VHH binders against Iron-regulated protein A (irpA). Designs and how they scored, part 36

Target 1, 312 residues: Iron-regulated protein A (irpA), of Synechococcus elongatus (p12608)
Amino acid sequence: LITNQTIQGFVDQVVVPSYVSVAAGATQLEQALQTYQQAPTAANLEAARQAWRVARDRWEQTECFAFGPADSEGFDGAMDTWPIDRQGLKTAAAQPVEQREDSRKGFHAIEELLFAATEPTLSDRQHLVILATDLTKQAQGLVTRWQQASDQPAYRSVLLSAGSTDSAYPTLNAAGTEIVQGLVDSLSEVASEKIGGPLETQEPDRFESFVSRNTLSDLRNNWTGAWNVYRGQRSDGVAAGSLQQRLQQQHPVIAQQLDQQFATARQALWAIPEPIETNLASPRGKVAVLTAQTAIAAVSDTLERQVLPLVQ
Key: E = the ipSAE of ESMFold2; O = the ipSAE of ESMFold2 at other seeds; V2 = 0.75 times the mean of E and O plus 0.25 times the DockQ between their complexes.

## First folded at step 22 (VHH; framework vhh_ozoralizumab_d1)

Design i4 (from h2 with V108I; at its last look DockQ between E and O 0.95; V2 from the best seeds 0.73)
Fold by ESMFold2 at other seeds, look of step 22:
Structure i4 (fold): chain B 312 residues (1-312), chain A 119 residues (1-119)
Amino acid sequence: as target 1 above (312 residues)
Amino acid sequence: EVQLVESGGGLVQPGGSLRLSCAASGFTFEAYAMYWVRQAPGKGLEWVSEISGSGTSTKYPDSVKGRFTISRDNAKNTLYLQMNSLRPEDTAVYYCAKYRRYPSHFDIRGQGTLVTVSS
């Protein structure tokens, strides 16, 4: 099922452009926070908050391919650890960011300082710039690790050499397994943990981005990232050699089921009223959230039970 | 299926040394950072080391820094923990783990290996 074209499209049409987009968003967030530090107006605060949401949107589309450098070199941990150490973040002002635990930096550390209070303090504004500068460095580093060789090969090259004896992926199916497992893990985590946890406990503050009320956007971007990987491109249509196209050719019943399940999950996710964090209080909101949970789980289940065996 | 199998625990006197091993299978080992965590009697999980996928970057909490060394052999899909200058408070079941993103936590798959430090 997996060809060289499948892997190349995944890397060059989805992964690399997504990480480049994240780095651009992180840079824009850093600039907005620098402007807010220099001129702490309500308009500049809102611009910084919006820049965080944009960078977050882009990052959340990368969840299903957080293997390789994102995991192996700690970029994901540095950028996206949750929950944060809220007390330790308060006392971290004297700590160089490079020496901090992951729970004291990244998207959710920035979220806490930027959104939790009505207005960040002077020290918060100074701290936010430090955190955003580090986030930008991490996001740019992740792009570099995928595109440029150094003491290790570019990760693009690792995946494109799948099937050679010199690759971490000794067969095309090993690379295919990584791609499909990433989809399964991301979508099952959305259903069971990101949605399921708050539903089970009935605690709205268990939603990942409850401080900014951005969790529904996170979930919608997780779906979008998975959809892009499945289709092999970030634009509309079906990429040649993509997982979707290969399944349509070789296993059309599975492909039709997956296409419908992705569409059903999208409809359910986009039907949830904003913000998801307050919708646990109403029966209509709870039904919408449960419907989305079930629909996303169905996509993950089909990928795990029917597609994953085809690449192993 | 991801499998992680710990070994090498035992009884050691204070000041002694011990090396733990973790055999990994079911995933592309070098694509992932790896961790050692431990659980002492009556306590929760404590992180004790992290190593990057290539093995070139390591991290330790202050409680073990300078005494423990994490390493990996990617050709053998094996993770190691060299423990030196062992203390009674190092007594615990030791697990190797992968990282999971939400909530951020250690994904433990094995039964662990018991290390007992006593005289």
Scores: ipSAE 0.631, ipTM 0.847, lowest interface PAE 1.8, mean pLDDT 92
Fold by ESMFold2, look of step 22:
Structure i4 (fold): chain B 312 residues (1-312), chain A 119 residues (1-119)
Amino acid sequence: as target 1 above (312 residues)
Amino acid sequence: EVQLVESGGGLVQPGGSLRLSCAASGFTFEAYAMYWVRQAPGKGLEWVSEISGSGTSTKYPDSVKGRFTISRDNAKNTLYLQMNSLRPEDTAVYYCAKYRRYPSHFDIRGQGTLVTVSS
């Protein structure tokens, strides 16, 4: 099922452009926070908050391929650890960021300082710039590790050499397993933890981006990222050699089922009223959330039970 | 499916040494950082060490730094923990783990291996 074209398209049309987009968003967030620190107007606060949402959107589309450097070199932990240590974050301003625990930096640390109060304090504004500078460094480091060789090969090269006995992926199917498992894990986590946890406990602050009211956008971007991987590109259409196209050719009943399940999940996610955090208060909103949970779980289940065996 | 199987625990005297192993399967081992965590009786999980996918970067909390060494053999899909200068407070069930992103926590798949440090 998996070909060299499948892997190259995944890397070159989805993964690398997504990480480049994240780094650009992190840079814009850093610049917006520097401007806000220097001129703390309401307009500059709103611009910084919007820049965080844009960078967050881009990052959340990478959820299903956070293997390799994102995991193996700690970039995901440094950028996206949740929950944060709110108490420790308050005392951490003097601590060098590169020495901090992951729970005191990254997107959610920035979220806390930028959104939790009506206006950040002077100390918060100084701290936000430090955090955003580190976020930018991490995001740029991820791009570098995928694109450039150093004491280790560029991760692009690791995946494109799949089938070589010296690759981390000694067969094309090993690379295919990584790709499909990433989809399964991301969508399963959305259904069971990101939606399921808060819904079961009835605690709105268990939603990941409760502080900024950005959780529904996160979930929609998780879907979008998975959809892009399945189609093999970020733009409209279906890439040649993509997982979707290969399944259409070799297992058309599975492909039809997956296409419909992705569409059903999208419809359900986009039907949830904003913000998802208040939907626990109404029966209609709760039904919308449960419907989305079930639809996302169905995609992950089909990938795990029917597609994953085809690459093993 | 991801499997992690710990071994090498046992009874040792204070000041002794022990080497733990973790056999990994069901995933591309070197694409992921790996961790040792432990749980003393009646207590929560405590992070003990971390190693990058390539094995070139390691981290330890102060409680074990200088006494414990994490390592990995990517060709054998095996993670190790060399524990030296063992103390009674190191008594715990030791688990190897992957990083789980939401919520951020250690993904434990095995039953662990018991280390008992007692005179």
Scores: ipSAE 0.679, ipTM 0.869, lowest interface PAE 1.5, mean pLDDT 92
ESMFold2 (binder alone), look of step 22: mean pLDDT 89; pTM 0.898

Design i5 (from d6 with T30E; at its last look DockQ between E and O 0.96; V2 from the best seeds 0.74)
Fold by ESMFold2, look of step 22:
Structure i5 (fold): chain B 312 residues (1-312), chain A 119 residues (1-119)
Amino acid sequence: as target 1 above (312 residues)
Amino acid sequence: EVQLVESGGGLVQPGGSLRLSCAASGFTFEAYAMYWVRQAPGKGLEWVSEISGSGTSTKYPDSVKGRFTISRDNAKNTLYLQMNSLRPEDTAVYYCAKYRRYPSHFDYRGQGTLVTVSS
């Protein structure tokens, strides 16, 4: 099922452009926070908050390919650890960011200082710039690790050379397994943990981005990222050699089922009123969240039970 | 299917040494950082070591630094923990784990391997 064209499209049309987009978003967030620090107006605060949401949107579309450097070199942990250590974050301002535990930096550390109070203090504004500079460094480092060789090969090259002695992926199917497993893991995590956890406990502050009320956007971006990987591109249509196209050609019943399940999950997720955090307070909102949970789980289950065996 | 199988535990006197192994399968081992964690009887999970996918970066908490050494053999899909100068407080079930992003936690799946440090 998986070809060299499949892997090349995944890397060049989805993964690398997505990480480049994240780094650009992180840079814009850093700049907005520098401007806010220098001129702490209400307008500059809102611009910084919006820049965080944009960077977050872009990051959340990368969830289903958080293997390789994102995991193996700790970039995901440094950028996206949740929950954070709120007490430790407040007392760590003088601590060099590179020496901090992951729970005291990254997107959610910035979220806490930027959104939790009506406005950040002077100390918070200084701390926010330090955190955003580190976030930018991590995001740029992740792009570099995918695109550029140094003391290790570019991860693009590792994945594109699947089946050779230069790759961690000894066969095309090993690379295909990584791609499909990434989809399964991301969508399963969305259904069982990101939605399921708060829903089971009835605690809205268990939603990942409760502080900024950005969780529904996160979930919609997780879906979008998975959809882009499945289609092999970030634009409309179906990329040649993509997982979707290969399934349409070789296993059309599975492809048709999966296409419909993705569409049903999208419809359910976009039917949830913003913000998702208030939906736990009403029976109608709770039903919308449960419907989305079930629809996302169905996509993950089909990928795991019917697609994953085809690449092993 | 991700599988992590620990071995090498046992009974050892204080000051002794043990070498733990973890056989990994069902995923591209070197694409992921790996961890050792432990759980003493009646206690919560405690992180005791981390190693990067390539094996070139390692981290330890102060409680074990200098006594424990994590390593990996990516050709054999195997993770190791060399434990020296063992103390009674090191008594625990030891697990190897992967990182899970949400909530951020250690994903261990094996039965673990019991290390008992006593006279």
Scores: ipSAE 0.639, ipTM 0.850, lowest interface PAE 1.7, mean pLDDT 92
Fold by ESMFold2 at other seeds, look of step 22:
Structure i5 (fold): chain B 312 residues (1-312), chain A 119 residues (1-119)
Amino acid sequence: as target 1 above (312 residues)
Amino acid sequence: EVQLVESGGGLVQPGGSLRLSCAASGFTFEAYAMYWVRQAPGKGLEWVSEISGSGTSTKYPDSVKGRFTISRDNAKNTLYLQMNSLRPEDTAVYYCAKYRRYPSHFDYRGQGTLVTVSS
């Protein structure tokens, strides 16, 4: 099922452009926070908050391929650890950021200082710039690890050399397994933990981005990232050599089922009114959330039970 | 399916040494950082060591630094923990783990291996 074209499209049309986009968003967030620190107007606060949401959108589209450097070199932990240590964050300003625990930096540390109060204090604004500078460094580092060789090969090269004994992926199917498992894990986590946890406990603050009320956007971007991987591209259409195209050619019943399940999950996710955090309180809102949970789980289940065996 | 199987635990006198092993399967081992964590009786989980996917970066808490050494053999899909100068306080069930993203925590899946340090 998995070809060299499949892997190359995944890396060159989805993964690398996504990480480049994250780094650009992190840079823009850093610049917006520098501007806000220098001129702390309401307009500049809103611009910084919007820049955070844009960078977050881009990051959340990478959830289903957080293997390799994102995991193996700790970039995901440094950028996206949740929950944060709120007490430690407020006292951490004297601690160099590169020496901090992951729970005191990254997207959610920035979220806390930027969104939790009506307006950040002077100390918070100084701290936000430090955190955003580190986020930008991590995002750029992740791009570098995928694109550039150093004391380790570029991870692009690791995946494109699948089938050789020098690759972490000794067969094309090993690379295919990583790609499909990433889809399964991301969508299963959305259904069972990101939605299921808050829904079961009826605790709105269990939603990941409760502080900024950004959780629904996170979930929609998780879906978009998975959809992009499945189709092998970030734009509309059907990419040659993609997992979607290969399944359409070799297992058309599975492909038709997945295409419909992705569409149903999208419809359900986009039908949830913002913010998802308040929808736990009403029966109609809970039904909308449950419908989305079920639809996303169905995509993950089909990938795990029917597609994953085809690459093992 | 991800499987992590720990071995090498046992009863050791204070000052002794043990080497723990973790056989990994069901995932591309070197694409992931690996961890040792431990749980003493009646206590919560404690992080013990971290190693990057390539094996070139390691980290330890102060409680074990200088006494414990994490390593990995990516060709054999095996993680190791060399434990020297063992103390009664090191008595615990030891697990190897992957990082789990949401909520962020250690994903240990094996039964662990019991290390008992006692006279």
Scores: ipSAE 0.701, ipTM 0.878, lowest interface PAE 1.4, mean pLDDT 92
ESMFold2 (binder alone), look of step 22: mean pLDDT 83; pTM 0.837

Design i6 (from h2 with E30Q; at its last look DockQ between E and O 0.93; V2 from the best seeds 0.73)
Fold by ESMFold2, look of step 22:
Structure i6 (fold): chain B 312 residues (1-312), chain A 119 residues (1-119)
Amino acid sequence: as target 1 above (312 residues)
Amino acid sequence: EVQLVESGGGLVQPGGSLRLSCAASGFTFQAYAMYWVRQAPGKGLEWVSEISGSGTSTKYPDSVKGRFTISRDNAKNTLYLQMNSLRPEDTAVYYCAKYRRYPSHFDVRGQGTLVTVSS
């Protein structure tokens, strides 16, 4: 099922462009926070908050390929640890950010200082710049690790050499397993943890981006990231050699089922009123959330039960 | 399916040494950082060590720093923990783990290996 074209499209049309997009968003967030620190107007605060949402959108589309450097070099931990240590974050301002535990930096540390109060304090604004500079460094580092060799090969090269005896992926199916498992893990986590956790505990602040009211956007971007991987590109259409195209050619019943399940999950997710954090209070809101949860789980289940065996 | 199988535990006197192993399968081992965690009787999980995918970066909490050494052999899909200068407080079931991003936590899959430090 998995070909060289499949892997190259995944890396060159989805993964690398997505990480480049994240780094650009982090840079824009850093610049917006520097401007806000120097000129703390309401307009600059809103611009910084919007820059955070843009960078967050881009990051959340990368969830299903958080292997390699994102995991092995700790970038995901540094950028996206949740929950954060709220009390430790407040006292950490003097601590060098590169020495901090992951629970005191990254997207959610920035979210806390930027959104929790009506207006960040002077010390918050100074702290936000430090955090955003580190976020930008991490995002740029992740791009570098995929594109450039150092004491380790560029991760692009590791994946594109799948089937070689000196690759981490000694067969094409090993790379295919990584790709499909990433989809399964991301979508299963959305259904069982990101949605399921808050539902089970009845605690709305268990939603990942409760502080900014950005959780529904996160979930929609998780779906979009998975959809992009499945189709082999970030724009509409189906990339040649993509997982979707290969399944359509070799296992058309599975492909049709999966295409329909992705579409049903999208419809259900986009039907949830913003913000998701408040719509659990009503029976209709709860039904919309449960419908989306079930639809996302169905995508993950089909990938795990029917697609994953084809690459293992 | 991800499988992590720990071994090498046993009974050791204080001051002694043990070497733990973790056999990994079902995933591309070197694409992931790996961890040792432990659970003392009646306690929660405690992080013990971390190693990067390449094996070139390691981290330890103060409680074991200087006494424990994590290593990996990516060709054999095996993680190791060399434990020296063992103390009764090190008595626990030791697990190797991957990291899960949401919520951030250690993904423990094996039965672990019991280390008992007692005179």
Scores: ipSAE 0.668, ipTM 0.863, lowest interface PAE 1.6, mean pLDDT 92
Fold by ESMFold2 at other seeds, look of step 22:
Structure i6 (fold): chain B 312 residues (1-312), chain A 119 residues (1-119)
Amino acid sequence: as target 1 above (312 residues)
Amino acid sequence: EVQLVESGGGLVQPGGSLRLSCAASGFTFQAYAMYWVRQAPGKGLEWVSEISGSGTSTKYPDSVKGRFTISRDNAKNTLYLQMNSLRPEDTAVYYCAKYRRYPSHFDVRGQGTLVTVSS
């Protein structure tokens, strides 16, 4: 099922452009926070908050390929650890960011300082720039590790050499397993943890981005990232050699089921009223959230039970 | 199926040494950072070491720094923890782990290996 074209498309049309987009978003967030710190107007606060949402959107589309450098070199932890240590974050302003635990930096540390109060304090504004500078450094480092060789090969090269016994992926199926497992893990985590956790505990503040009320956007971007991997590209259409195209050719019943399940999950997610955090208050809102949870779980289930065996 | 199997625990005197092993399977080992964590009786999980996928970067909390050494052999899909100068407070069940992204926590899959440090 998995070909060299499949892997190259995944890397060059989805993964690398996605990480480049994240780095660009992090840079814009840093610039917005610098402007806000220098001129702390209501307009500049709102611009910084919007820049965080844009960078967050881009990052959340990368969740299903958080293997390799994102995991092995700690970039995901540095950028996206949740929950954060709120008390430690308050006292960490004098601590160099590179010495901090992951729970005191990254997207959610920035979220706390930027959104939790009506207006950040002078100390918060100074701290936010420090955090955003580090986020930009991490995002750029992740791009570099995928694109550029150093004492380790670029991760692009590791995946494109799949099938060599010297590669981390000694067969094409090993690379295919990584790709499909990433889809399964991301979507099952959305259903069981990101949605399921708050529903089970009846605690809306257990939604990941409760502080900014950005959780529904996160979930929609998780779906979009998975959809992009499945189709092999970030734009409309279906890439030649993509997982979707290969399944359409070799296993058309599975492909039709997945296409329908992705569409059903999208419809359910986009039907949830903003913000998702208030939907726990009413039976109609709970039904909308549960419907989305079930639809996303169905995609993950089909990928795990029917697609994953085809690449193992 | 991801499997992590710990071994090498046992009873040692204070000041002694042990080497723990973790056999990994069901995933591309070197694509992931690996961790040792421990759980003393009645306590929560405590992080004791981290190693990058390539093995070139390691981290330790102050409580074990200088006494414990994490390493990995990517050709054998095996993680190690060399524990020297063992103390009674190091008594715990030791687990190797992957990291799960949400909520951020250690993904413990094995039964662990018991280390008991006593006279």
Scores: ipSAE 0.667, ipTM 0.866, lowest interface PAE 1.6, mean pLDDT 92
ESMFold2 (binder alone), look of step 22: mean pLDDT 88; pTM 0.889

## First folded at step 23 (VHH; framework vhh_ozoralizumab_d1)

Design j1 (from h2 with A31V; at its last look DockQ between E and O 0.96; V2 from the best seeds 0.00; counts 0 for: pae E 3.0 > 2)
Fold by ESMFold2, look of step 23:
Structure j1 (fold): chain B 312 residues (1-312), chain A 119 residues (1-119)
Amino acid sequence: as target 1 above (312 residues)
Amino acid sequence: EVQLVESGGGLVQPGGSLRLSCAASGFTFEVYAMYWVRQAPGKGLEWVSEISGSGTSTKYPDSVKGRFTISRDNAKNTLYLQMNSLRPEDTAVYYCAKYRRYPSHFDVRGQGTLVTVSS
């Protein structure tokens, strides 16, 4: 099922452009926070908050391929650890960011200082710039680890050499397994944890981006990232050699089921009223959330039970 | 399916040494960071060490720094913890783990290996 074209498209048309987009968003967030620190107007606060949402949107589209350097070199932990240590974050201002535990930096640390109060303090504004500078460094480092060799090969090269004796992926199917498992893990996590956790406990603050009211956007971007991987590109259409195209050619009944399940999940996710965090209180909102949970789980289940065996 | 199997625990006198092993399977071991965590009786999980996928970066909490050394052999899919200068406070079940993103936590899959430091 998996070809060299499949892997090259995944890396060059989805993963690398996505991480480049994240780094650009992180840079713009850093610049907006520097401007806000220098001129703490309401307009500059709102611009910084919007820049955080943009960077967050881009990051959340990468969740289903957070393997390799994102994991092995600690980038995901440094950028996206949740829950954060809220009290430790407040006391950490004197601690150099490179010495901090992951629970005191990254997207959610920035989110806390930027959104939790009506207005950040002077100390918070200084701290936010430090955090955003580190976020930008991490995002740029992740791009570098995929594109450039150093004391380790570029991760692009690791994947494109799949089937070679010295690759971490000794067969094309080993690389395909990583890709499909990433889809399964991301979508099952959305259904069971990101939606299921708050729904089971009835605790709205169990939604990941509760502080900024950005959780529904996170979930929609998780879907978009998975959809882009499945299609093999970030633009509309179906990429040649993509997982979707290969399934359409070799297992058309599975492909038809997956295409329908992705579409149903999208419809359900986009039907949830904003903000998701208040929808636990209304019967209509709860039904919308449950419908989305079920639809996303169905995509993950089909990928795990029917597609994953085809690449193993 | 991800499988992590710990071994090498036992009874050790204070000041002694012990080497733990973790056999990994079901995933591409060398491209994931790995962790040791421990659970003392009646306590929660405590992070003990972290190693990058390549093995070139390691981290430790102050409680074990200088006494414990994490390492990995990517050719054998095996993670190690060398524990020196053991103290009664190190008595715990030790687990190897992968990191899970949401909520951020250590993904413990094995039965662990018991280390008892007494006498």
Scores: ipSAE 0.406, ipTM 0.749, lowest interface PAE 3.0, mean pLDDT 91
Fold by ESMFold2 at other seeds, look of step 23:
Structure j1 (fold): chain B 312 residues (1-312), chain A 119 residues (1-119)
Amino acid sequence: as target 1 above (312 residues)
Amino acid sequence: EVQLVESGGGLVQPGGSLRLSCAASGFTFEVYAMYWVRQAPGKGLEWVSEISGSGTSTKYPDSVKGRFTISRDNAKNTLYLQMNSLRPEDTAVYYCAKYRRYPSHFDVRGQGTLVTVSS
């Protein structure tokens, strides 16, 4: 099922452009926070908050390919650890960010200082710039690890050399397994943990981005990232050699089922009223959230039970 | 699918050494960071060490830094922990783990291996 074109499209049309987009978003957030630090007006605060949401959107579209360097080099932990250590974050201002535990930096550390109060303190504004500079460094480092060789090969090269003795992926199917497993893990996590956890506990602050009321956007971007990987591109249509196209050619019943399940999950996710964190209070809100949970789980289940065996 | 099997624990006197092993299967080992964690009797899990997928970057908490060394052999899909200058407070069940993203935590899969440091 998996060809060289499949892997090349995944890397060159989805993964690398997505990480470049994240680095650009992190840079824009850093710039907005520098401006806010220098001129702490209401307008600059709102611009910084919007820049955080933009960078967060881009990052959340990368969740289903957070393997390789994102995991093995600790970028995901440094950028996206949740929950954070809120008390430790308050005392960490004196600690160099390079020496901090992951629970005291990254997107959610920035979220806490930027959104939790009606306005950040002077100390918070200085701390926010330090955190955003580190976030930018991590996002740029992730791009570098995918695109550039150093003492390790570029991860692009590792995937594109699948089937050779100098690749971590001794066959095309081994690379395909990693790609499909990434989809399964991301969507299963969305259904079971990101949605399921708060529903089980009935605690709105168990939603990942409760502080900024951004959780629904996160979930919608997780879906979008998975959709882009499935289609092999970030624009409309279906890419040549993509998982979607290969399934259409070789397993058209599975492809038709997945296409419908993705569409049903999208419809259910976009039907949830903003913000998801308050929808636990009403029966109609709870039904909308449960409907989305079930629809996302169905996509993950089909990928795991019917597609994953085709690449193993 | 993912299997992590710890071994190498035992009884040792203070100041002694042990080398723990973790045999991994069911995933592409070399592209994931790996971890050792431990659980002392009646206590929660404590992070002990971290190693990058390539093995080129390692981290330790102050409680073990300078005494413990994490390593990996990616050709054998095996993770190691060399423990030197052992102390009674190092007594615990030791586990190897992968990292789970959400909520962020250590994914313990094996039965662990008991290390007892006794005078």
Scores: ipSAE 0.433, ipTM 0.759, lowest interface PAE 2.8, mean pLDDT 91
ESMFold2 (binder alone), look of step 23: mean pLDDT 87; pTM 0.878

